# Ledger of designs, part 22: VH-VL binders against Prefoldin subunit 5 (PFD5)

Target 1, 151 residues: Prefoldin subunit 5 (PFD5), of Arabidopsis thaliana (Mouse-ear cress) (p57742)
Amino acid sequence: MASSSSRGEMEKMGIDQLKALKEQADLEVNLLQDSLNNIRTATVRLDAAAAALNDLSLRPQGKKMLVPLTASLYVPGTLDEADKVLVDIGTGYFIEKTMDDGKDYCQRKINLLKSNFDQLFEVAAKKKSVADEAGMVLQAKVKQLTAATTS
Short names: E, the ipSAE of ESMFold2; O, the ipSAE of OpenDDE; V2, 0.75 times the mean of E and O plus 0.25 times the DockQ between their complexes.

## First folded at step 11 (VH-VL; framework fv_clesrovimab)

Design h4 (from g5 with heavy chain A55P; at its last look DockQ between E and O 0.72; V2 from the best seeds 0.67)
Fold by ESMFold2, look of step 11:
Structure h4 (fold): chain C 151 residues (1-151), chain A 125 residues (1-125), chain B 107 residues (1-107)
Amino acid sequence: as target 1 above (151 residues)
Amino acid sequence: EVQLVESGGGLVRPGRSLRLSCTVSGFTFGDYTMSWVRQAPGKGLEWISFIRSKPYGGITEYAASVKGRFTISRDDSKNIAYLQMNSLKTEDTAVYYCARDRDYDIYWEDYFDLWGQGTTVTVSS
Amino acid sequence: DIQMTQSPSSLSASVGDRVTITCRTSQGISSALAWYQQKPGKAPKLLIFEASILESGVPSRFSGSGSGTVFTLTISSLQPEDFAAYYCQQFNSYPYTFGQGTRLEIK
């Protein structure tokens, strides 16, 4: 949770300062939550691409079919030439890779996204703790002011 | 015009501090990770530090050679990235470049598609 | 840390020559490699990312290849403006590291 030093600094703030701190912290938490969702969505897409790539590598050679892969992966020609794949690396670029290189690319990106998610989650948790503590201190100060004015 | 302009370099004695600034124009600064990369005289490039965009947590990292002595920061309202350099050593003598990391999306791919002209830091007794 | 070793460290060539620069990594980095050109007194310029993709505005005489631990930058027909230093950089994992550089000089 929030450190004693952070709580002590908040206790010294005026109500207007605390309201501004709370509002800014809430905004930052919302941005971080949106970013975490974007990372999770991309991870799901890459997991699907990795699964599609694995399924392609397991299929018997010589079967003829039209197979739509994930939105990010395309194979040129037919499945009986599936030792190469095109990988969408972002910003409108595609690069040809062997099946093994394609699997390695997907795993590298998945590992990167998972690490980025973990780092960002820790930052978001800390910012949310600050927002929650500011809210509690603000509520307590408002309650004390109300009690003093009505006594 | 898209550009990065470094400032704050100079001659300083060992053990002292300097702060470098990187002023950004021509693109949305708040979307990007920013890095500092240095080049000692006659030597190659060394990545020093990055700072992620605020939507991605403002996360910072440092090369081991400067960790604990240098601090990267950003002021998105002014479009400026900073590098605070404390406890400077003679081996910190270099041209310091600020650079834009290409990836402002979720992958955080740290290769540098835009560089400043550099600012020279000389640490000498 | 991932060590990046370029070879050769220096070479001399003539306009029109085909030049190949190799970057070796101490561990596999998939295709997470970029190449930079640096002219004397200037900042580096991105040439290639993801091992083989040309940055916008880079002449087609530049090409990159490789994956895993060995990567190659090729200039198919040298022009006068290509005499510079060249650096590889991995972006596979922190800390991001550069090769020691290759100086390409006019013969």
Scores: ipSAE 0.531, ipTM 0.770, lowest interface PAE 1.9, mean pLDDT 85
Fold by OpenDDE, look of step 11:
Structure h4 (fold): chain C 151 residues (1-151), chain A 125 residues (1-125), chain B 107 residues (1-107)
Amino acid sequence: as target 1 above (151 residues)
Amino acid sequence: EVQLVESGGGLVRPGRSLRLSCTVSGFTFGDYTMSWVRQAPGKGLEWISFIRSKPYGGITEYAASVKGRFTISRDDSKNIAYLQMNSLKTEDTAVYYCARDRDYDIYWEDYFDLWGQGTTVTVSS
Amino acid sequence: DIQMTQSPSSLSASVGDRVTITCRTSQGISSALAWYQQKPGKAPKLLIFEASILESGVPSRFSGSGSGTVFTLTISSLQPEDFAAYYCQQFNSYPYTFGQGTRLEIK
């Protein structure tokens, strides 16, 4: 949707056009930054899940543990089938997986998010560059206009 | 009602251009990645392109078979996805489907839960 | 590119039969696999995603299993409306690729 412009092209733009370009680029940068933050947050969550699965896989069946009912309420429980886990696939549905498949699932998702992050980061960087360049050209034009009016 | 409707197909000669449109309704178009998948007569399915939503930079990808010739785009204000096809070849003859990517979330897993009826493109001399 | 190979390419079966279609991938894709049904002159329909999750509205006689490089679609008791083409698709990496398809015909 948004296209990048070279500095040469920007120098041919009027002040109002440059303002509009910068504003649009800034908005897009902010939008992308929000998405990047969401990916980062999800990555942290999945890392924790992967670590939890790894820890769980080392525990024997029948081991006593605390089971969370809420974020702040825990009850005593016993680990039953350690080789089966329920995995949230992100849609509100849970599917049963083996421990190994669960680990594999988490790792796949983590790798995917990392790749996504890198791609979006690059896009955001390019948009930021456009915004900054537009800002620089805009400032230069405004200064020139001011100098001309005072002479 | 949720649906995708393709249009713009037709008969063209090799080297010509054609633009396909996919008009969507019944869901928030701007939140989803959209893809084009084609099917040559009597053949299987071939993914050819996708375009991410605006929050994810509108990133595009293409299959090698169409890269450099086809361009995917979208107009969220109109709820339309486009496929500009240039330098068409006989092997581009197919039914072209627009499809909605199931994942509108952050994972970008592109399988397709909603399909249009398809539009036929025939490239022949 | 990830090559997808379905087997068999075609099979004949009767109503009530148990049918299994296999999809093999050239490399590991974890569970990043979907199954589609396509009837003549119609668009594909999503049946299963994430290798084993049944899409909403799809009859429970359909099921998917597998991980890594071998996946299966099973119809526990074939119904008249199930005679169609079936495709597997990987969404592990682009280009996203489909199997060549399996045509399920009436015996």
Scores: ipSAE 0.788, ipTM 0.902, lowest interface PAE 0.6, mean pLDDT 93
ESMFold2 (binder alone), look of step 11: mean pLDDT 90; pTM 0.919

Design h5 (from g5 with heavy chain D103G; at its last fold request DockQ between E and O 0.66; V2 from the best seeds 0.70)
Fold by OpenDDE, fold request of step 12:
Structure h5 (fold): chain C 151 residues (1-151), chain A 125 residues (1-125), chain B 107 residues (1-107)
Amino acid sequence: as target 1 above (151 residues)
Amino acid sequence: EVQLVESGGGLVRPGRSLRLSCTVSGFTFGDYTMSWVRQAPGKGLEWISFIRSKAYGGITEYAASVKGRFTISRDDSKNIAYLQMNSLKTEDTAVYYCARDRGYDIYWEDYFDLWGQGTTVTVSS
Amino acid sequence: DIQMTQSPSSLSASVGDRVTITCRTSQGISSALAWYQQKPGKAPKLLIFEASILESGVPSRFSGSGSGTVFTLTISSLQPEDFAAYYCQQFNSYPYTFGQGTRLEIK
C-alpha cells in the first residue's frame, strides 16, 4: 500500500491528474516487469552456463561430444582447449578465460542478477502501489462526481 | 557524433547551489545508466552518483561525500542528465564529468565508456 | 568501501619501453576492473574493462591482466602519446572506487 501521505496527496489531485498519475505508474510498472523478466531470463541462461562449465571442466581435451547448433540440432564435435572457454561478457564481447575464471565470472554475474532482481522488484512493487492507490482514489472521485451530477 | 557535454559549472560560495547539466547526443540516452564523476584539482577520480535508465526504475545512488546534498536526475525526452548540488562545500571543488555507463546494463556494472570534457565547479569563500 | 592502490604512483620511462602498472584491491572483485587513461586537461578514456578486454579503438600495445585482488596494465612498447595518467576502477560494488592514479612521464 502507498503511504498515507501519498494517498493524502492523491486525494487533493483532480481527476485528470490522477488519470495521468495512474497511467504513468502503470507504464512504469510494465516497463519494470519487463526488466525483471529479462533479468530472470538472463539468470536462467547464466545458470545453464555455469552448469555447463562445471560439466565441461571434468572432460579432457579431445573428448567427443555433441555440440548444439540450435535447441534441436546437434552435431558431433571434439572438445578443444579444455582449459579455456569463451565467455560472453555482454555487449557482444567475448573473452577467453580459464575454466576457473569462467566459473568465477558466471557466478559473479549470477549474483549481480539476483541482487538486481531483488532491488528492481522492490521498485516495481512501490510503483504498483502508487498505481493501485491512484486507481482507487480516481474511482472514488469519479463515483462522487457521477453521484453529484445525477442529483 | 557521440558525445557528452557538461554545463552549469562556475564559481560559488559555500552553502550555495548549482545545477549541472549533461547533454547527450549520438546514442539512445534512455537506455543507459548515467554517472557523475568528479576530480578535484591535482587529485584522482571520484564517482559520486549514478541514475539508472527508466527500464530499471531510474534507481539512483550517491557517494557518501555528496549524499543528502546532491541529486541526480534525467530527462530522457531532452537527452539530459542533471546534478543538483546543494549546500556546496569547498571540498566539492572539482571538474565534474558526466559519464555513460557501459551498455549491457542488466548487470548494473558501472564503468564508463564515454565521458564529457567536464565542467569546473569552484567553491570558495 | 573497496580501496584501490596503484603502484607506482609515478614512473618515468622512454619511448619503446615496456611499462607495467599494478592495481591492488582491498577485497576480491573477480574481473570487475577497468583501466582509464587521462591526459592533462582531458577526460578519462576507457582502455580496458573486465580486467583484460581492450576497448574498441585502443591500441593493441595496451593489455590488462589479473583477477581477484591484483591487476596489471601493460604497455608493451611505450609511444609518445602514452605519457599520461592511468587509473584503475572497480565496478564490483558501489561506491565505485578508483585507484589514486599513476603518472607516466617521459624520462
Scores: ipSAE 0.815, ipTM 0.918, lowest interface PAE 0.5, mean pLDDT 93
Fold by ESMFold2, look of step 11:
Structure h5 (fold): chain C 151 residues (1-151), chain A 125 residues (1-125), chain B 107 residues (1-107)
Amino acid sequence: as target 1 above (151 residues)
Amino acid sequence: EVQLVESGGGLVRPGRSLRLSCTVSGFTFGDYTMSWVRQAPGKGLEWISFIRSKAYGGITEYAASVKGRFTISRDDSKNIAYLQMNSLKTEDTAVYYCARDRGYDIYWEDYFDLWGQGTTVTVSS
Amino acid sequence: DIQMTQSPSSLSASVGDRVTITCRTSQGISSALAWYQQKPGKAPKLLIFEASILESGVPSRFSGSGSGTVFTLTISSLQPEDFAAYYCQQFNSYPYTFGQGTRLEIK
């Protein structure tokens, strides 16, 4: 039964084909790394939001707090509805949830991001392996060709 | 106009193959996850498969009922999603819908905000 | 797999009636639920996502509620165009599953 491996197929390729394969794989790895960074950044933000919800659930209604306007400027405010939060769902709408439902929403989103990161990381690692292997085969072929041409 | 148009349906005998196409216009196809959902005559909806965008690794998934027989793919340069259907069974008889899958952001929440008109596949001896 | 059970499976109603359709899930799905409308011979149309949020262009007579394992779709005053099949769908986890459908017919 005939079967192909990525290394075996690469070794049959010409230098131009290998260069194109390497360039495309590198581009795809960079794209996937950008996506992984976006997921990581969003996970950090949601972890911070979950911590803020926990902090809010410990505060009595009407307790004064500082509300950030900028990184260095705060104004006084009060917690008006301690058992409710508004959630931005990203489609131009906000929905009201109980504090418990808001925590559940955040935890569900965090779990999605962690799972998505793991899946995408696996794909990126496989693509990086292809890029590295193509690079190795390409350099070996270039070295052989250069040595033969120097004669 | 934003459209999804399925094609490639028809009458085939069991054990044969068909390839369905979903031609997309009116939005940036390469940014979206695409799904196939089918509906047997007089029955409900069954999710079949999705394919994620290139930015999310082109990851695919399949319902157990079609795993190993169907292959989803995409050609972003042509704005077409494909469903290759091999080893067709009479149970595969359905209208097949192509759908734009909301799982195109970092959360990958797969619900379907735009549907094509469907293409009919009949598998009969 | 997360099993989705709709009730009733069929009902008859008149224009102007208030209708409620229930979707029950075999596992908690938080708010990861969508509702679809499908008219005979037509593709499904997204009505509601995240259990309660109306898709753009959907009339305000439609509303959704619920979280966890029990969800409802309500039509506050039926119009002639609302006689259709309705499906719930979970998008919490693979494989994504639909309810068996509720057929809303004219009385």
Scores: ipSAE 0.658, ipTM 0.837, lowest interface PAE 1.0, mean pLDDT 86
ESMFold2 (binder alone), look of step 11: mean pLDDT 90; pTM 0.927
OpenDDE, look of step 11: ipSAE 0.799; ipTM 0.909
ESMFold2, fold request of step 12: ipSAE 0.487, 0.580, 0.610; ipTM 0.757, 0.786, 0.809
ESMFold2 (binder alone), fold request of step 12: mean pLDDT 90, 90, 90; pTM 0.928, 0.928, 0.923
OpenDDE, fold request of step 12: ipSAE 0.812, 0.812; ipTM 0.917, 0.917
ESMFold2, look of step 12: ipSAE 0.656; ipTM 0.833
ESMFold2 (binder alone), look of step 12: mean pLDDT 90; pTM 0.926
OpenDDE, look of step 12: ipSAE 0.805; ipTM 0.910

Design h6 (from g5 with heavy chain D103Y Y104S; at its last look DockQ between E and O 0.76; V2 from the best seeds 0.69)
Fold by ESMFold2, look of step 11:
Structure h6 (fold): chain C 151 residues (1-151), chain A 125 residues (1-125), chain B 107 residues (1-107)
Amino acid sequence: as target 1 above (151 residues)
Amino acid sequence: EVQLVESGGGLVRPGRSLRLSCTVSGFTFGDYTMSWVRQAPGKGLEWISFIRSKAYGGITEYAASVKGRFTISRDDSKNIAYLQMNSLKTEDTAVYYCARDRYSDIYWEDYFDLWGQGTTVTVSS
Amino acid sequence: DIQMTQSPSSLSASVGDRVTITCRTSQGISSALAWYQQKPGKAPKLLIFEASILESGVPSRFSGSGSGTVFTLTISSLQPEDFAAYYCQQFNSYPYTFGQGTRLEIK
């Protein structure tokens, strides 16, 4: 949220100063948007993992399933541990959890990602407001300057 | 090779200010959340503040005991994290550690896998 | 704030003993718990994270277990270098809090 004090400072700036402010703010907004997209992608992935854990917990031990080796290659297999999963925590570590503990782990991470997204979204919105206001002041100054030189 | 080095500790009177620095080497500082944790003489550990990376908005949080008096900041170009401590109280007497929050991908979990050796702050008359 | 209570506050043991330190929390924290070792005049060192995962370089005689509100750190065969203070820490939610510590001393 921009204020009249912030706009007042921008209106006192020269064109070169406003260009620099706008460029810096745009770069920061782009960086924050990339981070927001990464969080959304990870949340979707974890939602899918939670759903898969639910499906696996309903299957009897020994039931046949297709096991992916690559994105396009599957082999037949059987479910060996119907009540256990391995969880990749992202640092090269895998830990064994019960199905219930695995679901709990996924939900905790999903909640963390949602909280992180909300916090970052507010920061990005504030920075975008500054960038947009700087752009408007810059355009107004450029139009005033060109009108004065052509009249 | 990997180091966190705190500096700026000392003896100050109550009500005064002090600025701590944490100089980082041996890892990509700009990718990490950094924290300050303190330990009063003969007491346990107390987390006091963190600052997130620029890519994640530079978001800060503070323990209630220091909120409004302490300010955490970072300068990624110099690989330094700062703790500005204003209106110091005798209760702030402690060894102050900077610590790297261990980051497992994108989850921003705050447990500390690297610690500096600490800098001592003594607040007394 | 989530309160963290360690037991015992101190204990004495001999080299080769098995010791167990307990950390209790005032509310559920799932598996969001870390254990630290601190020797006199030194910074803490991370031993265990996510309740049960050993940090790289930590000897296998250390193990962690628990979920929810009760957690344990176990040293299966105590070595001379293990005499130190031990702290649990929750990272479930702000403000992050530590247990009051357990001093492990030579008998």
Scores: ipSAE 0.544, ipTM 0.781, lowest interface PAE 1.7, mean pLDDT 85
Fold by OpenDDE, look of step 11:
Structure h6 (fold): chain C 151 residues (1-151), chain A 125 residues (1-125), chain B 107 residues (1-107)
Amino acid sequence: as target 1 above (151 residues)
Amino acid sequence: EVQLVESGGGLVRPGRSLRLSCTVSGFTFGDYTMSWVRQAPGKGLEWISFIRSKAYGGITEYAASVKGRFTISRDDSKNIAYLQMNSLKTEDTAVYYCARDRYSDIYWEDYFDLWGQGTTVTVSS
Amino acid sequence: DIQMTQSPSSLSASVGDRVTITCRTSQGISSALAWYQQKPGKAPKLLIFEASILESGVPSRFSGSGSGTVFTLTISSLQPEDFAAYYCQQFNSYPYTFGQGTRLEIK
């Protein structure tokens, strides 16, 4: 489609075509932005999880602690075997891992998300450039048309 | 029923082009990364390309063995993934499988939970 | 590229046997490993992902373990329908690579 057109190609387009191109590019940018935000949110969550694992690894078995049942409800508990942890893989499925494997898993996921973010960011930037260029060319053409009708 | 169906395979001479199609049904095609994996006769599996969903920019990647010659694409409105194969070589002879990457939302983990039956491409002089 | 090495390349076993296949990687991939089964003339079938998670519908006699650079697929009690080729695959980084395969044959 015209979404990959250069500025030179855009200058050859009619006003309606440019409007359509800009609209489509804007929609794609918004879609990609949502995805980027989702990745960012997940990254923060995983960073917290990694930090929690690091902290947990330093605690002795039998230590008294508060266990969250909800975000606002806590009950007294005792740290049992901390050598193994249950890890949510993101689908509600939990797998048992050693503490080290758990940490490694979190780090792998974090690195993956960072890589994904960078790649997607570049794509979004390119789409944004297309949208902006289409907008500029559109504005120029509209001005020319208005000037011609006034004369 | 969830299904992938490859088509477009055949016998071609070296240097020629061929386009494979993968028609999908039974799931939301647009949400998934799609991949092509091939298997030469009597050999193992080789990943050759993937294309991300629109939500993830339609990003594509290729194995070095096909980069510059093959192009992966998709038409979400038709539920079809394509593999355009140009400048075919004898070593491209294989069964070509269309595969669905496991949907993992934000995690781009490219292992394959659904496979087509495959289509055979033979490149011979 | 990450090199995948399966061992053994071929294995003969009997129904009821415990079978273990090993996959080694040239670098650490954490748990980013999948196992596939392929029968002659058929497409591969996903058995295990994330090194140890059993795919839905796969019999419980199949299990996966390992992390880092050494992974294993185990069939606790071999059944007649289990004679096939098996492949490991890393999805840590592209190009995504498969092991050369293990052919499991009836003794």
Scores: ipSAE 0.790, ipTM 0.903, lowest interface PAE 0.6, mean pLDDT 93
ESMFold2 (binder alone), look of step 11: mean pLDDT 90; pTM 0.929

## First folded at step 12 (VH-VL; framework fv_clesrovimab)

Design j1 (from h5 with light chain S31T; at its last look DockQ between E and O 0.86; V2 from the best seeds 0.74)
Fold by ESMFold2, look of step 12:
Structure j1 (fold): chain C 151 residues (1-151), chain A 125 residues (1-125), chain B 107 residues (1-107)
Amino acid sequence: as target 1 above (151 residues)
Amino acid sequence: EVQLVESGGGLVRPGRSLRLSCTVSGFTFGDYTMSWVRQAPGKGLEWISFIRSKAYGGITEYAASVKGRFTISRDDSKNIAYLQMNSLKTEDTAVYYCARDRGYDIYWEDYFDLWGQGTTVTVSS
Amino acid sequence: DIQMTQSPSSLSASVGDRVTITCRTSQGISTALAWYQQKPGKAPKLLIFEASILESGVPSRFSGSGSGTVFTLTISSLQPEDFAAYYCQQFNSYPYTFGQGTRLEIK
């Protein structure tokens, strides 16, 4: 019902009001889509971290491995403290956790990101609908005005 | 330098309305979730509402005790968060704090790293 | 709703004492817990988040530990300015809840 009322209100607006509405809605949609992309990227990063923790938990302490210094240069190293990791929590802080607690932390954050994505996606979809409808009404009014001024 | 200042508290009768303001300085207000937390006289803390940043949809939530009566809003151009309190009850008597939620966090983890001084609302006959 | 219960509700101690305050939750919250200090007539101040991370500017005599359903705040050597109320708060899931508070008073 809010959509029906919104369309009726839009059709009463002048061209300048509709341009302002469309522009503002487009800006908000772009902002929300950037936020959704950030959430998706962070989810992928945390999935990779969880996979890495699982892989590391299968390695014994002291196992030899190659440590990258650059993309093409590696040095020999050993895994020193195999039951603890430092986790970057995204606020400039690192926390020390066991491998199991690190995986649990990652899963908790992944669950939060998925829930936040779903909530934000619904808001973005509603705002996008407003932007699209404003654009359609605006286009119709401009087309009608252009036809009148051409003759 | 960084500050949250609440205003708009006072003495009101039950059933009336009051609007609280939280004026922000010293940080980029638009990036943060803002919350209101209250404390009745001699009691503990009660979270009552938050509003997310515009980048995160401006999503709002309310404690069950105030849902339907209170409305949170924000004006990012003025760096102000608002709490419109309608149908006030004597149980709403408290010091009301605005608080900054942890800000550039995509996780939306609501703990409060910056608090205002509070404004007192007294609802009595 | 996640219930938060603090123990003790009040505590009397002397300057220099080691003090431990416990917060118990009605369900697991991993490490999504914060601690606040509130001095009389003042707003709360964040001390610790993520159960154990000390907020910037908080003295190192404060520490936090725990995960799941049991958490502790420890003050290793009480100072005069530490006599206050202390609150735990979960940020695991909506609605966000606080413990009932622990009043730490001078003996």
Scores: ipSAE 0.605, ipTM 0.801, lowest interface PAE 1.3, mean pLDDT 86
Fold by OpenDDE, look of step 12:
Structure j1 (fold): chain C 151 residues (1-151), chain A 125 residues (1-125), chain B 107 residues (1-107)
Amino acid sequence: as target 1 above (151 residues)
Amino acid sequence: EVQLVESGGGLVRPGRSLRLSCTVSGFTFGDYTMSWVRQAPGKGLEWISFIRSKAYGGITEYAASVKGRFTISRDDSKNIAYLQMNSLKTEDTAVYYCARDRGYDIYWEDYFDLWGQGTTVTVSS
Amino acid sequence: DIQMTQSPSSLSASVGDRVTITCRTSQGISTALAWYQQKPGKAPKLLIFEASILESGVPSRFSGSGSGTVFTLTISSLQPEDFAAYYCQQFNSYPYTFGQGTRLEIK
């Protein structure tokens, strides 16, 4: 939330300054919101990966399964080695991990994204507060100006 | 060519202030988290601060050893990261490196793939 | 804070030797570990990230392994240019911390 000092500073600004402040704050809010959405999307993906690893760890070698080639194309296959997995670490590299290490990796990433989301959410909230406050002060000043012109 | 260039180091007395600059080139500065890491003479490396990109709110963090005294900031229009150092102590004497944090996707994993040559700060009475 | 302990603090070796440096952490960090090389008067250079991924441009004689609390950097066949200081660093949580370093000297 905007502090009383922040409000006071805004009240000292001209209309053009307030417009600029609000516009900048709005842009930042939108940017942060996009980042938050990206984090959310990634979290869902990792949760699915973690669930898949857990399921895979319970399957015996030789188990028949459908192997995805694309999002909509599947071919019959069999589980060969279930004790090791290849993990995309997001850098263009794939690393081989044990099943347990793979699970731990996913959990680490999930926890990281959760933390990132929480932190970014707070920042976004503060920016939104600034934008809203600037908007309120701007409206008040515009009204005063209009009233003065009409009288 | 990709490079980081630190400047602003020097000799100062305890209690004084100094501002370091890190000018970057060869990559999109605004997309990356930037960090400062220092190394006291004959000692190891110490992370002291980072600043996230604008996309990630420009969030800052500090090591306990410098918190309340140092301020990290950035000017993306100039491709410069700054470290404002106030109330300097003798133990702040070190080579100060600016470093680019490896940032992939939305993971804030702060290990450092690019380093400047460092700038020396000496705090002595 | 996560404490990082490297061992040994220093070692002497010859060209062609196999060298292993160990990094231990005070708590589990999964694979959130990086290794750096630093030569005298120079900035650190990233060698390994995510405990085992070789940074682009780094010779294949370098390798990293480990997870949890014990990590190792291995140089399979030491070259003259490899004599330097080496540091591990955790990026699991801030404050991010480095090992005290290992000085690799020529025997």
Scores: ipSAE 0.791, ipTM 0.903, lowest interface PAE 0.6, mean pLDDT 93
ESMFold2 (binder alone), look of step 12: mean pLDDT 90; pTM 0.924

